# Designs tried in a protein design chat: VH-VL binders against q96ev2r1098to1170. Part 29

Target 1, 73 residues: q96ev2r1098to1170
Amino acid sequence: CVVSVEGLSSSTTDAQLKSLLMSVGPIQSLQMLPQQRKAIAKFKEPAHALAFQQKFHRHMIDLSHINVALIVE
Below, E stands for the ipSAE of ESMFold2; O stands for the ipSAE of OpenDDE; V2 stands for 0.75 times the mean of E and O plus 0.25 times the DockQ between their complexes.

## First folded at step 13 (VH-VL; framework fv_vulinacimab)

Design r8 (at its last look DockQ between E and O 0.84; V2 from the best seeds 0.00; counts 0 for: pae E 5.1 > 2)
Fold by ESMFold2, look of step 13:
Structure r8 (fold): chain C 73 residues (1-73), chain A 120 residues (1-120), chain B 112 residues (1-112)
Amino acid sequence: as target 1 above (73 residues)
Amino acid sequence: QVQLVQSGGGLVQPGGSLRLSCAASGFTFRSYTMHWVRQAPGKGLEWVSGISGSGDDTHYADSVKGRFTISRDNSKNTVNLQMNSLRAEDTAVYYCAKAPYWSSGYFDYWGQGTLVTVSS
Amino acid sequence: DVVMTQSPLSLPVTLGQPASISCRSSQSLEHSSGDTYLDWYVQKPGQSPQLLIYLGSNRASGVPDRISGSGSGTDFTLRISRVEAEDVGVYYCMQALQTPYTFGQGTKLEIK
């Protein structure tokens, strides 16, 4: 259910990332860790976490390529 | 209304330096990537450099890497291009451009262009 | 780097007739997100470039519907259904999938 998103620009907002996550499915939580260029998001359904990773791994946001990984819960 | 007003440029000898500036207004500057694109006389467009909204990420064309430095000052709403070790092939009109805040992929507004001439 | 190749490089067109410009990329411009990172610009005489089409097929603000973009993968087309005198200029495709962003060579559209 959990993805990590790394490589974020510090100018990427939580609203922007939340919109991208929600385009795949409903989320339970989003934690922005801008000092690490990272965010942690939990989807309500595990299939949506997989779909998000598959769709958006290496996506470019604000001139930064992001890395999306599934986190074992 | 979005405006990008450029300054700097001029004539310089090979090996010299120039600094270009682009002053932005009409949008929340820090939310948008900024880019430099150049056009040599009679030639096509060449992307030169880009910078993220915060300035954390910078990218360069191989032809300018190590010689040009892109920077921004979000308190003054300016993006700058420091051009060192200039060569004749750097002669061009230089444009600043902005991309939409979510995408850094397309340039919806362009400055008026600034001519840089590198010649003896 | 992604190489962008336009054809034709020179396009004389009769006023009122259609025009098409081809752009091919050395790599697919489709991202796994489904977006296509291909833009079109025009540079009219004496002006800065201006955006026509973004993300493959979306018209920029103020661009008339007689101008359209299509294509996917590596093969893209800009079409003007009826050329008007104001369409004179040089047209460029650009990929923005990855840096360095790269332009095609340009297509000079002229009225004959």
Scores: ipSAE 0.083, ipTM 0.784, lowest interface PAE 5.1, mean pLDDT 89
Fold by OpenDDE, look of step 13:
Structure r8 (fold): chain C 73 residues (1-73), chain A 120 residues (1-120), chain B 112 residues (1-112)
Amino acid sequence: as target 1 above (73 residues)
Amino acid sequence: QVQLVQSGGGLVQPGGSLRLSCAASGFTFRSYTMHWVRQAPGKGLEWVSGISGSGDDTHYADSVKGRFTISRDNSKNTVNLQMNSLRAEDTAVYYCAKAPYWSSGYFDYWGQGTLVTVSS
Amino acid sequence: DVVMTQSPLSLPVTLGQPASISCRSSQSLEHSSGDTYLDWYVQKPGQSPQLLIYLGSNRASGVPDRISGSGSGTDFTLRISRVEAEDVGVYYCMQALQTPYTFGQGTKLEIK
């Protein structure tokens, strides 16, 4: 149920990314790592994590392509 | 209301330099990517450069890479284009343009344009 | 780079008649997110370009409903159902799927 989102702007806010994540499904947690231009998010449903990865991997936001990967726990 | 007011430009000899500036108002500047698009006399539009809201990422057309530098000052709500090693083919009206919130999908607002003429 | 090809390049139209401009891309402009990164702009005489349609088919604010954008994949069309004098200008499609962003050659719409 966990995805990593890399390639974010260092100024990307929790609200911005949360909105993007929530467009696919509800999340349990979101951890922003601005210094790494990265975030870790956990969806409530595994299917939503997969859907988010498939839908938004290489998505252009703020003039950067984000890389979305599923994290195996 | 959103406003983009440009300044700079003018006449310069080949090999010279110019700096364009675009002052933005009416929106949360740091949340939007800014771009430069140019138009040679009697020709079409050509995307030149773009910069992310934070300035972390900059992109350039191949035609200007290594010569032009886009930058922004979010404290002053300005985006700039430093143009070095100018060539005759750089002669154009340059427009600054605003992209949508936290995105880069289109340009919803444009500056008034600034003429840059490179001629000996 | 994505190559954008417009047709026709010159479009003389009689007032009140419809107009159609084609734009083709060298690769699909559809993203897995569902967005189509094709925009239309118009540059009216003596003015800066202005947005008409964004993301394929969405009209920008203030754009009349007689102007519409459609298409998918690599083929797109801008339609004006009834051309008015204020529609004179040069129309451009642009892809924003990837940098460098690239424009079509432009289509000059004139009144016959």
Scores: ipSAE 0.706, ipTM 0.941, lowest interface PAE 0.8, mean pLDDT 96
ESMFold2 (binder alone), look of step 13: mean pLDDT 93; pTM 0.950

## First folded at step 14 (VH-VL; framework fv_vulinacimab)

Design ctl (at its last look DockQ between E and O 0.13; V2 from the best seeds 0.00; counts 0 for: repeat SSSS H101, pae E 5.1 > 2, placed apart)
Fold by ESMFold2, look of step 14:
Structure ctl (fold): chain C 73 residues (1-73), chain A 120 residues (1-120), chain B 112 residues (1-112)
Amino acid sequence: as target 1 above (73 residues)
Amino acid sequence: QVQLVQSGGGLVQPGGSLRLSCAASGFTFRSYTMHWVRQAPGKGLEWVSGISGSGDDTHYADSVKGRFTISRDNSKNTVNLQMNSLRAEDTAVYYCAKGPSSSSGYFDYWGQGTLVTVSS
Amino acid sequence: DVVMTQSPLSLPVTLGQPASISCRSSQSLESSSGETYLDWYVQKPGQSPQLLIYLGSNRASGVPDRISGSGSGTDFTLRISRVEAEDVGVYYCMQALQTPYTFGQGTKLEIK
């Protein structure tokens, strides 16, 4: 159910990232860790976490492409 | 004709500061990413920092985070690198480079390079 | 960080013969849209680096067609079909998929 998103721009807002996550499915939580250029999000359904990782791993945001990884809970 | 003209290098003591500048012409400056790449004497290339066309997004190599600040002035067509808390390992030729408008990466034009020497 | 590894690091070559330089990345350099974020540069003696190949295989302006880039995923090759004297220099691959952008160690091409 949980994904990590790394390689975020320092200017990426929670609203921007939440919109991207919600395009795949509803989420339970989103935690921005801007000091680490990272975010952690939990989807309501594990299938949506997988779909997000498959669709958005290496997706371009600004100067960089993000890494999306599935996290075991 | 695209030109990138650099200034601001020199000799500085450890712990000191320098500001590098790069003046751009021949393209719509505000539309393109700009970058700094350095080369220590006898060594390979190391990307140092990059900035989006708007200036809103900045990125840094881990070796310079917290010490260097990239900035741009789109009214003057300049990109700058403020270098603080300089160390001997920062000694290098520093190049400014132009990146693309809608993609990450590739540096199609480079400045002439300026030498920064950090020495007691 | 994405680690870029070049081989060989030193490349002596006979004029008129082909040369190949290998570059490998620790991660795939393909974006979600299928583009390859691998560039090649040359630094000729006493000069600034110059772009040769961008986005895997595209030749930069002014680069002769005897110089080409190929490969995908994690394995990439720069090829010079016929080495000329002006090709002497140090060749670098660079990944531009993710910041920090990272270069290979460089391959010094010399005429035997």
Scores: ipSAE 0.055, ipTM 0.765, lowest interface PAE 5.1, mean pLDDT 89
Fold by OpenDDE, look of step 14:
Structure ctl (fold): chain C 73 residues (1-73), chain A 120 residues (1-120), chain B 112 residues (1-112)
Amino acid sequence: as target 1 above (73 residues)
Amino acid sequence: QVQLVQSGGGLVQPGGSLRLSCAASGFTFRSYTMHWVRQAPGKGLEWVSGISGSGDDTHYADSVKGRFTISRDNSKNTVNLQMNSLRAEDTAVYYCAKGPSSSSGYFDYWGQGTLVTVSS
Amino acid sequence: DVVMTQSPLSLPVTLGQPASISCRSSQSLESSSGETYLDWYVQKPGQSPQLLIYLGSNRASGVPDRISGSGSGTDFTLRISRVEAEDVGVYYCMQALQTPYTFGQGTKLEIK
């Protein structure tokens, strides 16, 4: 149910990424790591994590292409 | 209200340099991408450069890569375009433009434009 | 680079009549997220460009409802249902799917 989002601009806010994540499905948690240009998000449903990865991998946010990977628990 | 006020520009010889500046107000500057778009005399619009809200990411048109540098100072709400090794074909009115804060790309506010003339 | 092609380049229109401008892209402007990264701008005489439509069909603030954008994939259209004198200017489409952002050639709308 977890995805890693890498390549984020440090200017991308929690609200912005949360909105993007929520467009796929509800999330359980979101951790922003601006200094690493990274975020970790956990979806409530595994299917939503997969859908998010498929839908938004290489998606441009704030002029940065994000890298979305699934983290298998 | 959103305002973009430009300064700089002018006449320069080929090989010279100029610095354009754009002062922004009326919005949370650091949250938005900023861009430069130019228009040669009697011609259409050409995107020149863009910078992310934080400044982490910069993009350039091939025509200006290696010569132009976009930067921003979020403490002063300014975006700048350093133009080096200027060429005659760089002659244009340059506009700063405000982009979106997320993935969508558009320019909802524009500066008044600054004329840059490169001529011997 | 994505090539944007507008048609026509010159558009003389009678006041009160409709106008339509076509914009085609060399590749689809649909993102994986389902958004269409196509904008429309107008540059009125002696002015800076202004945003009209963003993401294909969304009207920018202050833009009258007589102006609309439509289309998907590689084929897009800007429509003005009833042209007014204030609509005179050069219209540009722009793709923002990927950098470099690229504009169409521009369409000059004039009153007959």
Scores: ipSAE 0.343, ipTM 0.889, lowest interface PAE 1.5, mean pLDDT 94
ESMFold2 (binder alone), look of step 14: mean pLDDT 94; pTM 0.962

Design s1 (at its last look DockQ between E and O 0.74; V2 from the best seeds 0.00; counts 0 for: pae E 4.5 > 2)
Fold by ESMFold2, look of step 14:
Structure s1 (fold): chain C 73 residues (1-73), chain A 119 residues (1-119), chain B 112 residues (1-112)
Amino acid sequence: as target 1 above (73 residues)
Amino acid sequence: QVQLVQSGGGLVQPGGSLRLSCAASGFTFRSYTMHWVRQAPGKGLEWVSGISGSGDDTHYADSVKGRFTISRDNSKNTVNLQMNSLRAEDTAVYYCAKGPYWSGYFDYWGQGTLVTVSS
Amino acid sequence: DVVMTQSPLSLPVTLGQPASISCRSSQSLEHSSGETYLDWYVQKPGQSPQLLIYLGSNRASGVPDRISGSGSGTDFTLRISRVEAEDVGVYYCMQALQTPYTFGQGTKLEIK
């Protein structure tokens, strides 16, 4: 149910990232870790976490390629 | 209302320098990528440079790399293009353009600024 | 660099008739996200370029539904179902998969 998103631009907001996450499915939580250029998100359904990783890994946000990984709960 | 208002064009000699400016309003400037796209007289569009919302990431077309520098001042809501070592082939109308919170397309464009490089 | 090739480069069209513009990329513009990094712009006489279609097939705000984008992979098409006088201009496709972003050569649409 959990993904990590790394390589975020320091200007990416939680609202912007939330909109991308929710385009795949409902989320339970989003934690922004901007000093690490990272975010942690939990989807309500594990299938959506997998779909998000497949869909957005190496996606370009704010001219930065992001790395999306599945995290074991 | 999103506005991109450009300034700084003109006539310059080969080898000279010129600085283009683009003033933004009507949106949260820091949250968007900014780009320069040019069009030589009678020719098509050429992407020149882009900069992330924070300014952390910059990119350039090979034709201008090492000569042009894109920068932004998020306190003044401006994006700039410093053009050094100008050549005749840099003669073009230069447009600034705005990308969304994730880059990929240019939804708003400035009015264009003519740069002429000739002796 | 990704090379973008448009066809035709000149497109005279009768008012009320359909028009199609082809764009090919030298490599796939589809990302594993399912998004296609292909946009279409028009530059009308004396104006700045304007976004028409983004991410392959999405219409920008204010673009009439008679203008549509389609295609996938390396082959893309812009269609105007009924050409109007306001459609005169030069149409460009652009890839935004990777920098440097690159445009096609442009297609000049004019009324014959």
Scores: ipSAE 0.110, ipTM 0.770, lowest interface PAE 4.5, mean pLDDT 89
Fold by OpenDDE, look of step 14:
Structure s1 (fold): chain C 73 residues (1-73), chain A 119 residues (1-119), chain B 112 residues (1-112)
Amino acid sequence: as target 1 above (73 residues)
Amino acid sequence: QVQLVQSGGGLVQPGGSLRLSCAASGFTFRSYTMHWVRQAPGKGLEWVSGISGSGDDTHYADSVKGRFTISRDNSKNTVNLQMNSLRAEDTAVYYCAKGPYWSGYFDYWGQGTLVTVSS
Amino acid sequence: DVVMTQSPLSLPVTLGQPASISCRSSQSLEHSSGETYLDWYVQKPGQSPQLLIYLGSNRASGVPDRISGSGSGTDFTLRISRVEAEDVGVYYCMQALQTPYTFGQGTKLEIK
């Protein structure tokens, strides 16, 4: 149920990324790691994590293509 | 209201340098990408460069790579284009343009600045 | 680079009549997210370009409903249902799927 989002702009806010994540489904948690240009998000449903990875991998955000990976717990 | 006010430009000889500036107001500057688009006399539009809201990422057209540098100062709400090693083919009206964070369209444009490179 | 091709390049139109401009991309402009990275701009005489349509079919603020964008994949169309004098200008499509962003050649709309 966890995805990693890499390649984020350091200015990307929790609210912005949360909005993107929530467009797929509800999340349990979101951890922003701005210094690593990374975020870790946990979806409530595994299917939503997969869907998010498939839909938004390589999506352009702030002139950067994000890398979305599914993390298997 | 959103405003993009440009300054700089002018006449320069080949090999010379110019700096363009664009002052933004009416929106949360750091939340938007900024771009430069140029138009040679009697020609179409050409994207030149773009910079992310934070300034972390910059992109350039191949035609200007290594010669032009885009930068921004979010404390002053300005975006700049340093143009070095200018060529005759760089002659154009240059526009600064505002783009959203999540997509790639330009919803507001500056008034344009003429750059003429001629011997 | 993605190549954008517009047609026609010149579009003379009678006032009150419809107009249509085609734009084709060398590769699909659709993202897996469902978004289409195709925009339309118009540059009216003596003015800066202005946004008309973004993400394929969304009208920018202030754009009248007589102007619309449609299409998918590699084929896109800008339509003006009833051309008015204020519609005179050069229309450009632009892809924003990837950098460098690339424009079509432009279509010059004139009144007959």
Scores: ipSAE 0.540, ipTM 0.914, lowest interface PAE 0.8, mean pLDDT 95
ESMFold2 (binder alone), look of step 14: mean pLDDT 93; pTM 0.957

Design s2 (at its last look DockQ between E and O 0.86; V2 from the best seeds 0.00; counts 0 for: pae E 4.1 > 2)
Fold by ESMFold2, look of step 14:
Structure s2 (fold): chain C 73 residues (1-73), chain A 119 residues (1-119), chain B 112 residues (1-112)
Amino acid sequence: as target 1 above (73 residues)
Amino acid sequence: QVQLVQSGGGLVQPGGSLRLSCAASGFTFRSYTMHWVRQAPGKGLEWVSGISGSGDDTHYADSVKGRFTISRDNSKNTVNLQMNSLRAEDTAVYYCAKGPYWGYYFDYWGQGTLVTVSS
Amino acid sequence: DVVMTQSPLSLPVTLGQPASISCRSSQSLEHSSGETYLDWYVQKPGQSPQLLIYLGSNRASGVPDRISGSGSGTDFTLRISRVEAEDVGVYYCMQALQTPYTFGQGTKLEIK
């Protein structure tokens, strides 16, 4: 259910990232970790977390490729 | 209303320098990529440079690498292009353009600034 | 670098008739996410370029539905179903998959 998104620019807002996450499915939470250029998001459905990782890993946002990884809980 | 207002063009000798400026309004400037695209007289469009919303990442066309520097000042809502070691082939109208956070397409363009590099 | 090739480079069209412009890329513009990083622009006489189509087929704000984009992979088409006088200009495709972003040579649409 949980993904990490790394490689975010400091100008990426939680609203922008939430919009991208929700294009795949509903989320339970989003935590921005701007000091680490990172965010952690939990989807309501585990299949959506997998789909998001598969679709958006190395996607280019704000001229940066992001890294999306599944996190085991 | 989104506006991009450019300044800084003109005539310069080969080897000279110019600084182009683009003042933005009508959107949250720091949240969008900014780009420079040029068009030589009678020719097509050439992407020159781009900069991320925060300024963390910059990219350049090979033809200008090492000579041009893109920068932005998010407190003043400006993007700039410092052009050094100018050559006759750099003669063009230069446009600034706004890109969205996702996908890199240019939805708003400035009015264009003519740069002429000639002896 | 990704090379973008347009055809035709000159396109005379009778008012009210359809027009099509082809764009081909030297490599696939489809990202692993399924998105197609291909845009279309028009530069009307005396004006700055303006966005028509983004990400393959999405119309930019204010673009009439008689203008459409299609295609995938390496082959793309811009279609105007019924040409109007205001459509005169030079049309460019651009790949935005990777820097440096690159444009096609342009297609000059003229009324004949």
Scores: ipSAE 0.167, ipTM 0.787, lowest interface PAE 4.1, mean pLDDT 89
Fold by OpenDDE, look of step 14:
Structure s2 (fold): chain C 73 residues (1-73), chain A 119 residues (1-119), chain B 112 residues (1-112)
Amino acid sequence: as target 1 above (73 residues)
Amino acid sequence: QVQLVQSGGGLVQPGGSLRLSCAASGFTFRSYTMHWVRQAPGKGLEWVSGISGSGDDTHYADSVKGRFTISRDNSKNTVNLQMNSLRAEDTAVYYCAKGPYWGYYFDYWGQGTLVTVSS
Amino acid sequence: DVVMTQSPLSLPVTLGQPASISCRSSQSLEHSSGETYLDWYVQKPGQSPQLLIYLGSNRASGVPDRISGSGSGTDFTLRISRVEAEDVGVYYCMQALQTPYTFGQGTKLEIK
């Protein structure tokens, strides 16, 4: 149920990314790692994690293409 | 309300430099991309450059790459366009424009600034 | 670069009649998210451009219901159900799928 989002702008806020994630489904947790231009998010449903990866991988956000990967637990 | 107020521009000889500035208000500046779009006299619109909210990422049209530099000061809510090695074909009205975080569009525009490059 | 092609380039319209502008892209503007990265702008005489439609079919704030955007893939249309005098201007489509963002040539709407 976990995805990693890399390539984020350092200006990306928790609220912004949360909004993007929530557009697919509810999340259980979100950890922003601005120094790494990265975030880790856990969806409540595995299907939503997969859907998010498929929909937003390589999506340009704040003029930066993000990489979304599924993290296998 | 959102406002974009531009300054700078003017007349310059080929090879010269100009700096455009755009002062923003009415929104959380650092959360939005800012862009420059130009319009040559009697012509259509051409995207010139864009900068991310943080300033970490910049993009340029091929026609200005290496000559123009976009920057922003989030403490002053300003976006700038440094234009070097100006050419006659750079003559245009330049607009600053606000873009969203994602799903890009320009929902607010400055009043425009005329840049004339002529010998 | 993505090439945007508008038609017609000149659009004379009688007041109260409908108007339609076509925009085609050299590649699909559909994103995997399901969004369509196509915007419409209008530049009225002596003014800065202003946003009309974003992401294919969403009206910007203040845009009347008589103006609408539709389409998908590579074919898009801007429609004005009843043209009014205030609609005079040059209309542009723009793709925002990738940089450089590129505009159509513009369509000049005039009243007959």
Scores: ipSAE 0.317, ipTM 0.879, lowest interface PAE 1.3, mean pLDDT 94
ESMFold2 (binder alone), look of step 14: mean pLDDT 93; pTM 0.957

Design s3 (at its last look DockQ between E and O 0.88; V2 from the best seeds 0.00; counts 0 for: pae E 4.4 > 2)
Fold by ESMFold2, look of step 14:
Structure s3 (fold): chain C 73 residues (1-73), chain A 120 residues (1-120), chain B 112 residues (1-112)
Amino acid sequence: as target 1 above (73 residues)
Amino acid sequence: QVQLVQSGGGLVQPGGSLRLSCAASGFTFRSYTMHWVRQAPGKGLEWVSGISGSGDDTHYADSVKGRFTISRDNSKNTVNLQMNSLRAEDTAVYYCAKGLYWSSGYFDYWGQGTLVTVSS
Amino acid sequence: DVVMTQSPLSLPVTLGQPASISCRSSQSLEHSSGETYLDWYVQKPGQSPQLLIYLGSNRASGVPDRISGSGSGTDFTLRISRVEAEDVGVYYCMQALQTPYTFGQGTKLEIK
């Protein structure tokens, strides 16, 4: 259910990233870690986390390719 | 409404330096990538450099790497190109261009261009 | 670097006739997301470049329906269904998949 998104610009807002996440499915939470250029998001359904990773891994945002990884808890 | 107004440029000898500036208005400057694209007289377009909205990520064409430095001041809504160790082949009209945050490329607004001439 | 090759480099066209410009990339411009990172620009005489097409086939704001982009992978085409006098200019494709971004050589469209 959980993805980490790394390689984010420090100017990426939670609203901007939330809209990307929600284009795939509803989310339960989003934690922005801008000093680490990172965010952690939890989807309500595990299939949406996988779909987000598959679709957006290495997508270019603000001249950076983001890395999306599934987090196993 | 969106405007990119360039300044700087001119004639300089080989080995010299110039600084180009591009002043932005009509959009939230810090939320967009900015780029420099040049065009040698009678020639095509060449992307030179790009900078992220925060300014933390910069990229350069191989032809200018190590000699040119892109920077931005988000408090002044300006993007700049510091050009050092200039060569004759750097002679071109230089354009600044606005990119998008969520997409690559998409240079939807361009400055008016400024001529840089590198000649003895 | 991704090399972009346009053809033709010179394109004289009779008013009202169609025009077609080819662009090839040295490697695929398709991202795993399904997006194709190919833009088209026009530089009209005495002007700065203007965006026409982004992500392979999407028209930028204000671009008329008679101008379209198509293609995928390494082969791309810009089509103008009926050339008008205002279409005179130099057309460039640009790959935006990876930095450094690279342009084709340009295609000069002019009325014959």
Scores: ipSAE 0.160, ipTM 0.797, lowest interface PAE 4.4, mean pLDDT 90
Fold by OpenDDE, look of step 14:
Structure s3 (fold): chain C 73 residues (1-73), chain A 120 residues (1-120), chain B 112 residues (1-112)
Amino acid sequence: as target 1 above (73 residues)
Amino acid sequence: QVQLVQSGGGLVQPGGSLRLSCAASGFTFRSYTMHWVRQAPGKGLEWVSGISGSGDDTHYADSVKGRFTISRDNSKNTVNLQMNSLRAEDTAVYYCAKGLYWSSGYFDYWGQGTLVTVSS
Amino acid sequence: DVVMTQSPLSLPVTLGQPASISCRSSQSLEHSSGETYLDWYVQKPGQSPQLLIYLGSNRASGVPDRISGSGSGTDFTLRISRVEAEDVGVYYCMQALQTPYTFGQGTKLEIK
């Protein structure tokens, strides 16, 4: 139920990405790694992690296409 | 209200340089991508360049890559287009346009346009 | 690059009559999210371009109901149900799926 989001703008805030994640479902945690242009988020429901990956992979954010991958625990 | 006010441009000889500027107001500038679109006389629209809200990413049309540089100053709410090694085919009215942060395209506001003429 | 092809390039229309402009892309403009990255713009005489439709079918602010966008995949249509004098201008479709963003050739709408 964890996703990695890569290719983020370095200026993307926790609140912004959280809003995007929450549009799919509630999350348990969000870790921003701005220096890596990366974030790791855990959804409360595994189905939401999959849905987020399917919906937003290669979605453009701030003129950059993000890569969303599922992290299997 | 959103405003995009352009400046710069003019007449220049081939091989010369010009700098275009676009001053933005009425919105949170750093939260939006900015773009330049040009229109040659009597022709259609051509996307030239885009820059992310953060400034981290820049994109260029192949026709201007290596010659044009897009930049922004979020502290001054300005986006600029440095045009070097200008060619006759670069002659056009250049528009700055406001994009989106979370999506692509959606140029909902445009500058008034600036004429760039490259001629010997 | 994605190639955008509009038709017709010239569109003379009688006032009050409907108008339709076609736009085709060389590849699908649909994203996995279900969004379609196709915009419509109009440039009226002596003015800067302005946004009409975004994401295929959404009207921009201030755009009247008589103007609509439809389509999916690679085929798109801009419709004006009743053409008015203020609709005169050049209409462009633009794909925003990927850079470089690319415009159609433009369709010049004129009143007969």
Scores: ipSAE 0.576, ipTM 0.921, lowest interface PAE 0.8, mean pLDDT 95
ESMFold2 (binder alone), look of step 14: mean pLDDT 94; pTM 0.962

